# VHH binders against o75319: the designs that were tried, part 254

Target 1, 181 residues: o75319
Amino acid sequence: GNHIPERWKDYLPVGQRMPGTRFIAFKVPLQKSFEKKLAPEECFSPLDLFNKIREQNEELGLIIDLTYTQRYYKPEDLPETVPYLKIFTVGHQVPDDETIFKFKHAVNGFLKENKDNDKLIGVHCTHGLNRTGYLICRYLIDVEGVRPDDAIELFNRCRGHCLERQNYIEDLQNGPIRKNW
Below, E stands for the ipSAE of ESMFold2; O stands for the ipSAE of OpenDDE; V2 stands for 0.75 times the mean of E and O plus 0.25 times the DockQ between their complexes.

## First folded at step 16 (VHH; framework vhh_4orz_3)

Design ig6 (at its last fold request DockQ between E and O 0.90; V2 from the best seeds 0.86)
Fold by OpenDDE, fold request of step 17:
Structure ig6 (fold): chain B 181 residues (1-181), chain A 120 residues (1-120)
Amino acid sequence: as target 1 above (181 residues)
Amino acid sequence: EVQLVESGGGLVQAGGSLRLFCAASGFSFSDYTMGWLRQAPGKRREWVALITSGGYTTYADSVKDRFTISRDNAKNTVSLQMNSLKPEDTAIYFCARYTDSDIGHPFDYWGQGTQVTVSS
């Protein structure tokens, strides 16, 4: 069958909005077919995602899916009112410049088009941690001029889990700024 | 039981071509991203190519523009066309199921592998 991702249950389903930004990170929601393999309290569906966001008095305006798989849920499982963007991102390695650029471009486009509201950019990979954290931090560092350690700390605090991949952390702290256009 | 069986390996001269095949069974093949891994003597296992259920592909820089991964969901197969082979491509090649785990191991199953040897 379609198996639950490794240690997926160990991570908070949804983080907190990152203060001063429009970002919120979460782990991948799972479609209904996964529910039979989960206890009720472990379930986290696309519907649950939106419920949890509402519980925080927030609203999603964009979902950026960084997973390199299509097995978790279908875009059709999401409300039509929330745009969905897929950026296939290989795990465990620092994203390439093209991937970084795609992410930055998507974020900038959203911010330009959503100046009149306070909707959030929801970003997720499988666990909503390493790839998600890297790209969000990369954006904050390269585009917003945030100090790397501050970006990482902010993400970790808001996600409720710390980035685990040292290569990501090292690149954020000591790597070059990536092209923004 | 998950099974992945590779075939198509062999000896080839530099500049030559090989096509590897993988037959998958024991799981919902069409749901999963699949990939090819390789392990050269004395080197760490590395991913070579990935293909999602929908056919999106990516390649390691070392094989980009030379290798092509494809899949047939109806037949539960994945293939790797290897062109312009180099001695550096010599390795055991593994068909692998990609889970997309952000932690731990991104692949959870692979076959016994097939030997590819490229002579100078």
Scores: ipSAE 0.925, ipTM 0.957, lowest interface PAE 0.5, mean pLDDT 96
Fold by ESMFold2, look of step 16:
Structure ig6 (fold): chain B 181 residues (1-181), chain A 120 residues (1-120)
Amino acid sequence: as target 1 above (181 residues)
Amino acid sequence: EVQLVESGGGLVQAGGSLRLFCAASGFSFSDYTMGWLRQAPGKRREWVALITSGGYTTYADSVKDRFTISRDNAKNTVSLQMNSLKPEDTAIYFCARYTDSDIGHPFDYWGQGTQVTVSS
């Protein structure tokens, strides 16, 4: 038995595809064992994730899980056809250069392998907001040359919630450009 | 009731080693990421090591290559091997349960702590 993550219920389950990118962000889906602690309308399982993506007329081609835990769901709960990548990302602090490199490498690999389709990279941490928003924006800034404020505004709009942690926001706006990919 | 009980602290000379232990009870220990925090005199509490249920570890830069976190899911214990200790490692060390949240507190439970003092 696992606790429902703090304030997890307060966040929209799935955002919208970020225009001009292959990204979609969502909060962590919770395996069935969590559902007895949730009202039916609060549930968001791995199955619910894929149903909501389909409702948007989209398809996931990769899930990048940024959580620093393994208790929320198992990779076996995902369709066998969707690659899953775990990048253990410590929260509350700006992700380190190794983590940023792993994320960029995974995104670039996906884009090369999926150049002939329109599948999306699904990215989540626990709430699909701070670590998720940071790494997506870091990629857009460093690799795609997007201005920091434009990346942040695009993420916030498409996620449906604003990045909350000031240290992440400050690093995106004023921190070093990383040329590691 | 979640309980985390640390032991193994003490006084050691610089360059020495200590091994801390944490006994956990009152929750499904093998499901949770665990960590060690420390609080040096006059400083804020900081995490020094994390270990997932599957054994993946991460360390703060200040202790990397000197400290090793480990766990025994059969015994519900977390350990911290501290080598090449420096006076700057002097602190109260806390065993803690990690929330993996960027909102709220990063840890939701910790023990009473065990004092580690490193003399010159």
Scores: ipSAE 0.797, ipTM 0.906, lowest interface PAE 0.9, mean pLDDT 93
ESMFold2 (binder alone), look of step 16: mean pLDDT 84; pTM 0.852
OpenDDE, look of step 16: ipSAE 0.903; ipTM 0.947
ESMFold2, fold request of step 17: ipSAE 0.770, 0.765, 0.775; ipTM 0.899, 0.894, 0.899
ESMFold2 (binder alone), fold request of step 17: mean pLDDT 84, 84, 84; pTM 0.854, 0.854, 0.852
OpenDDE, fold request of step 17: ipSAE 0.921, 0.924; ipTM 0.954, 0.957

Design ig7 (at its last look DockQ between E and O 0.89; V2 from the best seeds 0.83)
Fold by OpenDDE, look of step 16:
Structure ig7 (fold): chain B 181 residues (1-181), chain A 120 residues (1-120)
Amino acid sequence: as target 1 above (181 residues)
Amino acid sequence: EVQLVESGGGLVQAGGSLRLFCAASGFTFSDYTMGWLRQAPGKRREWVALITSGGYTTYADSVKDRFTISRDNAKNTVSLQMNSLKPEDTAIYFCARYTDSDMGHPFDYWGQGTQVTVSS
């Protein structure tokens, strides 16, 4: 069977909506082939994702997948009504300017096209923490003018886990603003 | 049992080319992102290229535009075409399975490696 990512079980499946934003972060849902290696209460499928979002009285309007693999689930596992965007993002390193721009562009496009609703932008990497947190915070800092420490604190609180990688934190706190175009 | 077996290494002059091959077995090859790592004497192991199951690729800045990673899912193989080789490319090269884990090492299996030596 497919390999379960290290420490994947240790993280909350879904965070909370970030107040003042349309973002919600979650760990990667796993397709059925992974269930053989999981206890029933550990399972988190694409279907489970949508159920958990609904339990929060929210609705997903876009999913941004930051993983650099296609083994976790297929876009076909998602409802057709929810757009899926893949931004291949290498882990353990600060995303490059191109990746940052792609993320910002996707978010801005969604917000422009979804002014008439309150649907959420769901963002995930493997654990829905480091890459996910960095790009969301980078957006808030560069586009919304949020103070870096406030962005990080907001993300950590809503995700229920703190950013772990010091290079990400350092870049957010002290790095330059990235181009928005 | 997961197995990765590299081949194709050797001695080459600066500016020359080599093509490395990797044969994979013991897992569903087409599900996984694959990559190449290298380790030079006295240096840390580093990744140089990645390729997803669908063929999306990325490269380390040090090898960009010189190296090309490819794969054949029908044959369970991954290759690395290395052009315009430099002495600083001298290293043991490893074929590796990429898991995308954000915890610990993002590669969980790699082969015995193949030596690449580039002379000036």
Scores: ipSAE 0.895, ipTM 0.944, lowest interface PAE 0.5, mean pLDDT 96
Fold by ESMFold2, look of step 16:
Structure ig7 (fold): chain B 181 residues (1-181), chain A 120 residues (1-120)
Amino acid sequence: as target 1 above (181 residues)
Amino acid sequence: EVQLVESGGGLVQAGGSLRLFCAASGFTFSDYTMGWLRQAPGKRREWVALITSGGYTTYADSVKDRFTISRDNAKNTVSLQMNSLKPEDTAIYFCARYTDSDMGHPFDYWGQGTQVTVSS
């Protein structure tokens, strides 16, 4: 009995590359055991993720998994050649400073190691929206100096869905800048 | 049907310790992140601790370094060791199953709760 996450079916599986960045956001892929509860057109497996990225003429160089669970798929379900990083991120509340720092550190490390290619950082939480959008926007604001409203608009447009949780939006727009190190 | 049954609550003097237990049934316990919630008189229910199936833990700031969540996947149990208890820890404590979703409630099931009262 693997429950499909609430409203998971309502969201596009994979967004579009965010122009001017190395980010692409998606909802959590679900391993085969979840497919008994899904119509064929609703399925989105780890393999489906990589196929959809290739259809966009892109390539993943890192997956950052923000879920606070290990139910959805195993890292072994991903190609061994693609680095995987789990950052356990508590939902419903603005991520703490340690989580934000881990995310920034991972992104900065990727950009340095991948300066000579165009591979993408794939980021997901359960729905690829609220925690994912928050941390991507927090990075763009704190590290790249992007205006909060511009970061949010870029994420919403490329994900294909708007950030929904007001506490995340309020913190991005009006909350403190976080330390980068 | 999912069932979560808490036990181990009671009356304890400030500075004391108490250990809560939760027995889980009706689902594949080892797949789920679990937590403890509490609700003090007249206050909203709040989470205090989370533990993943692999044992990774996170605590609310108000209980960090005083409370320790643990689990036994072979026995389908979750425990909360509460040390250095304060009167403000007085609450009904609920064992809960975490949804890992920003949609709807952060927990989808919780038990009847167990009362913890910390006297000054």
Scores: ipSAE 0.735, ipTM 0.884, lowest interface PAE 1.2, mean pLDDT 92
ESMFold2 (binder alone), look of step 16: mean pLDDT 83; pTM 0.839

Design ig8 (at its last look DockQ between E and O 0.88; V2 from the best seeds 0.84)
Fold by OpenDDE, look of step 16:
Structure ig8 (fold): chain B 181 residues (1-181), chain A 120 residues (1-120)
Amino acid sequence: as target 1 above (181 residues)
Amino acid sequence: EVQLVESGGGLVQAGGSLRLFCAASGFTFSDYTMGWLRQAPGKRREWVALITSGGYTTYADSVKDRFTISRDNAKNTVSLQMNSLKPEDTAIYFCARYTDSDVGHPFDYWGQGTQVTVSS
């Protein structure tokens, strides 16, 4: 069977909506084949994801999957009504300009098409922390003009966990603005 | 027990080519992203190439357009075609299982490695 990601159990399944944005971050939901290796209270399936979002009185309008694997769940495990976008993103290194652009383009496209609702953009990597936090913060900094430290603090507070990777933090704080087109 | 066994290394002249192979066992191979790592003398281990179960690939900048990673899920194998080899490509090459962990280490298993030596 599939191996449970390292320290996956130590992170909150779903964060909170980031005030002033349409973003919500969460750790990767795991398909049924992982359940035999988890206690019932540790299980977090695609179905559980939607239930937890509903408990917050929110609704997902888009899921952006940043993992560089296809073993966690299948797009078919998600409701057909919620678009799914895969952006293969290698972990532990700062995403390249192409990856950053793909993310920004997807977010901007969603916002243009969803002006008439308040649906959320759900973003996840394996733990929903470093890659996820970097790209969300990069967007807020580059597109929304948010101060880097404010973006990082907002993400950390809403996710319930702090960014751990110093290279990501350093790039957000002191790195150049990335092109938006 | 997870096992990864590399082969295909050797001595080659600059500009030459080698093809590395890896045989995997002890896990559901088709579920996992696989990769190749290398470690040169006195340097840290670095990833070279990754390939998802569905065949999506990415490469380190240092080997881009020269190396090609591929896999055969029916045979539980992953290979690395190395063209236009340079002396700086000299290293021990490792076949590795990629877990995609956002924390800790992104690779959890690798083989004993195969030596690749590129002479000037």
Scores: ipSAE 0.907, ipTM 0.949, lowest interface PAE 0.5, mean pLDDT 96
Fold by ESMFold2, look of step 16:
Structure ig8 (fold): chain B 181 residues (1-181), chain A 120 residues (1-120)
Amino acid sequence: as target 1 above (181 residues)
Amino acid sequence: EVQLVESGGGLVQAGGSLRLFCAASGFTFSDYTMGWLRQAPGKRREWVALITSGGYTTYADSVKDRFTISRDNAKNTVSLQMNSLKPEDTAIYFCARYTDSDVGHPFDYWGQGTQVTVSS
């Protein structure tokens, strides 16, 4: 059994591009085998993801998958033209320095290789909210020098949902600046 | 019905080793990330190790380099090798199925547990 993640239906599938950045956040797309448990309007497949991005007049140039599992979809469910990177990120705790470093390295590499286009980095965890928001904000704070509250406000507005986990919020607001990229 | 059955617990002296086993049934084991939790007397349950279906592992800082999680997808088993045991490792150890969710409980099923007692 392909059980739908708890509360997954409660979240907007895809957010909006975060202005001034190359980020867009979304919840995990679910492969076809999950659709038997979903009403048609509840479906959000890898194909649906790309259709929704196109509807926003955007294009994905990289997907960073932060889930600590491989059961939701396979990379081959994505168009071969879009690079895919898995960064296994443990939930419920502030990501460790190794995870933060991998994320920063991937973003910096993307920006270098895509300096002559406007393609987006799509980032997701299971719900596209807490781990996703934490790492995007951590990047903006540590690498781009954005104020913590400004990074969080921007993410929340563009995702369409507020970051929920207090330990992530506290670490972003009051934790150390990491120099690990 | 999802079932997780732990075994291999016991009494061991500090510095010693012990290997725990977990037999899983009632779900497609090879699709799920699995973990070991522990609950020491008077403390909250905490995770100590996670392993993905593909064998990627992560450990809590308190057990890193001393504990090794492994799995056998053909036999539906998870193991925890515990070396250099300390009295603070004394706990009931639970095999658990990981949800990979920040918005709900991190684990949705766990067994009855197996007692590990480390004497000084």
Scores: ipSAE 0.754, ipTM 0.889, lowest interface PAE 1.1, mean pLDDT 92
ESMFold2 (binder alone), look of step 16: mean pLDDT 84; pTM 0.848

Design ig9 (at its last look DockQ between E and O 0.94; V2 from the best seeds 0.84)
Fold by OpenDDE, look of step 16:
Structure ig9 (fold): chain B 181 residues (1-181), chain A 120 residues (1-120)
Amino acid sequence: as target 1 above (181 residues)
Amino acid sequence: EVQLVESGGGLVQAGGSLRLFCAASGFTFSDYTMGWLRQAPGKRREWVALITSGGYTTYADSVKDRFTISRDNAKNTVSLQMNSLKPEDTAIYFCARYTDADIGHPFDYWGQGTQVTVSS
């Protein structure tokens, strides 16, 4: 069977909607093949994801998957009504400009097409923390003009866990603005 | 038991080429992203190439346009074609299974490695 990612169990499955935004972060849901290696209360499937979002009185309108693997779940495991976007993003390093642009473009496209609703952009990597937090914060800083420390604090508070990688934090705080086109 | 066995290393002159191979067993190979790591003397281990189950690839800046990673899911193999080799490419090369763990090391298994030596 599939290997459970290291420390995956230590992180909250789903964060909270980030006030003033359409973002919500969560750890990767795992397909059925992982369940035999988990206690029932540790299980977090694609179905569980949608149930937890519903419990918050929210609705997902887009899922952005930042993992650099396809072993966690299949797009077919998601409802057909929710678009799925894969942006392969290598962990442990600051995403390159192309990856950042792809993320920004996807977010802007969604917002343009979803002005008539309040559906959320769900973003995840493996733990839904470092890569996820960096790209969301990068968007808020570069596109929305949010102060870096405010963006980081907002993400950490809503995710329920803090960004851990110093290179990500340093780039957000002191790095250059990335081009938006 | 997960096993990864590298082959194809050797001595080559600068500008030359080598092709490394890796045979995998003990797990569902087609589910996992695979990669190649290398460790030069006195340096830290670094990843050089990644390939997803579906064939999406990424390379370290130092090897871009020179190295090509590929895989055969039917044969449980992954390979690394190395062209335009440089002396700084000298290292032990490891075939590794990529888990995408963001916390901790993202590779959980690798082989014993194969020596690649590039002479001036």
Scores: ipSAE 0.896, ipTM 0.945, lowest interface PAE 0.5, mean pLDDT 96
Fold by ESMFold2, look of step 16:
Structure ig9 (fold): chain B 181 residues (1-181), chain A 120 residues (1-120)
Amino acid sequence: as target 1 above (181 residues)
Amino acid sequence: EVQLVESGGGLVQAGGSLRLFCAASGFTFSDYTMGWLRQAPGKRREWVALITSGGYTTYADSVKDRFTISRDNAKNTVSLQMNSLKPEDTAIYFCARYTDADIGHPFDYWGQGTQVTVSS
């Protein structure tokens, strides 16, 4: 039951705040039951997530969980003061318009409710790279008017790993403009 | 040892229906998202349907409104009800366990498959 996702160990747990945005990306935290299969230095729990955010002098105000599964941790493993939103996102394919809409709606709602603070939106999928990068970049392009290549470069630098899934990159660079509602 | 065993395949006329079954063992079935993959002759394997542990479902566009995935956590089974079958649904159908991996294959185990043939 506690199978570690393929190559999950190979990715930095938490990126850096993306300057000029409210986003920070990370890989999926794993609840304590997974630690039997991890060396101590490989562990990245929900508690570890919050410690690493605090070490960066940041604070999470929302976590958006993009995984299409519920086995890695439970929302109850998070501090009750941090809102949690699950958006089931099918991987390996460009997210559909419903998923993109849900993400944009969640981000816009957060920005409205948090206009008087500097809290971050934490976003993750399983590895915190492809789906996470796509949806953050899609938001920046469609809502904030950022050039596709600039959005991708910013995400890659701050995540610490490059968005690598070619169909996502092509859709961001050359795909249709998406409606924001 | 993870085991996924498909059954229920066969020959059916276009417009007909068929129900596939998958028996799962060797893991905590109720914790995993499960799915069905298919591979048509000469084509790459594609996912068809996904169902989370909590019952949330998503379908490939080609089968929406015709196929229904369901699960029975007490029996450790996944089912695929296939209605309004078309010749292009002809494929080997695989029950699969979903890990949601971004890197590598998003399914980590699948069975030997069951043949579905839809005659025109």
Scores: ipSAE 0.711, ipTM 0.875, lowest interface PAE 1.1, mean pLDDT 92
ESMFold2 (binder alone), look of step 16: mean pLDDT 84; pTM 0.850

Design lg1 (at its last fold request DockQ between E and O 0.92; V2 from the best seeds 0.86)
Fold by ESMFold2, fold request of step 17:
Structure lg1 (fold): chain B 181 residues (1-181), chain A 120 residues (1-120)
Amino acid sequence: as target 1 above (181 residues)
Amino acid sequence: EVQLVESGGGLVQAGGSLRLFCAASGFTFSKYAMAWLRQAPGKRREWVALITSGDKTDYADSVKDRFTISRDNAKNTVSLQMNSLKPEDTAIYFCAARQFPYMNTDYDYWGQGTQVTVSS
């Protein structure tokens, strides 16, 4: 159905580009059928996403969707020129090594294909916070060699909300480095 | 004004050692990955060593087990300990900075270089 995800209204729609990276995080956009349950100022559609990215003088070159469902919007709602990739990521648990590897592989592939431009990887789960923040931070720690607390601080500041899941934060801070392909 | 200033270069006999230093100013050093690159006469500039903002290191195959990169965030310095030097190591050595070594194709900042000459 068209149920608004729990607490979805509480989160800023789109964060800011994380400086020096190719990442921007946002909450899941909702297709028009959800708007009957939303005030006009609460709406955040796929079109709204792209308008907000353009307002920041940025351009998306890939969307990575971490949700388990396609009910929020359809890939057909996105411009044909923007690749879309779904990586099913369980909520509430630290993502497993296969999921982390898929995310790293997607980022690495994007960087190779987009070395001559400055387009961004848009990443979202339902709220664009916990699963999204975990995977972005895991990439920055494991691949780019960033200190865990620096990765978390950068994500939190640019998303506009702090990571909430303590098991994710603990794993980022104290958990093992995962192998990079 | 951002500055990277290399020092410690000079003339060394084959088999000897040198330690290069790079002093950084004008940016938040602890947030940057630092690298050493070198350029020998008639050759293209090549990467030598990397230390990330989180202190992870990596090396070109030609210098592995002979060179060691390290950083001191309190002093805003990066160093390159070079042991078992070979004539092939003769080059101008540059330090360079970028935030994210895999995502950032280009370096934001470069030093002027310091000459290392290894004699037979």
Scores: ipSAE 0.792, ipTM 0.899, lowest interface PAE 0.6, mean pLDDT 93
Fold by OpenDDE, fold request of step 17:
Structure lg1 (fold): chain B 181 residues (1-181), chain A 120 residues (1-120)
Amino acid sequence: as target 1 above (181 residues)
Amino acid sequence: EVQLVESGGGLVQAGGSLRLFCAASGFTFSKYAMAWLRQAPGKRREWVALITSGDKTDYADSVKDRFTISRDNAKNTVSLQMNSLKPEDTAIYFCAARQFPYMNTDYDYWGQGTQVTVSS
């Protein structure tokens, strides 16, 4: 249906680019059918997403959608020039190795194909926080060799909200490194 | 102002050891991966060793098991212990910094380099 996700309004629509990376996190944009249930200032559509990114003098080169539903917006709502990748990611539990691998593979593929530009990888789940934060941090830890606390701090600071799920944090801090290939 | 200053280079006989140091300033050292690269006369610059901000290390095959990279975040230094040196190791050694060593292609900061000469 067209019901607004719980607590969706509580989160900033779009974070900031994570310095030194191509990552930017945001909450799920909602297609037009949701607007009737929102105040004008609460609306955050795919179009609004791109406008906000532009306001930051950035450009999206890829959108990774981690939500476990397709009801929020359609890929057709996005500019044709921006690739869209769906990675169905179950909420509230640590993503499995396959999900982590898919994410890493997508990021690596993007980086390989976009060496000549500075376009961003936009990552979102429902709130653009927990699943999003975990996978981004997992990448930084596993691939870039970043200390878990630094990765988490960087993400939290840039997203404007802190990763909330303790199981995610614990796994990032103390969990095993996941395979990169 | 960002600075990377190498030291510890010099002349050494084959089989000998040297320890290079790089002192960093002007940026948040602990959040950067540090690397050593070298350039021999008439050759291209080549990567030698890397230590990530999370203290993971990697080495070129040519120096693996002979060289050891380490860092001291409290002192903002990165070191390269070079053992079993060979004439082929003769080069100018550069210290370089990059926040994310794989996501980005270029290093953000470079030292001026220190000469290492290994005689036969």
Scores: ipSAE 0.876, ipTM 0.933, lowest interface PAE 0.5, mean pLDDT 96
ESMFold2, look of step 16: ipSAE 0.731; ipTM 0.858
ESMFold2 (binder alone), look of step 16: mean pLDDT 87; pTM 0.876
OpenDDE, look of step 16: ipSAE 0.868; ipTM 0.930
ESMFold2, fold request of step 17: ipSAE 0.721, 0.751; ipTM 0.859, 0.885
ESMFold2 (binder alone), fold request of step 17: mean pLDDT 87, 87, 87; pTM 0.875, 0.879, 0.878
OpenDDE, fold request of step 17: ipSAE 0.875, 0.871; ipTM 0.933, 0.931

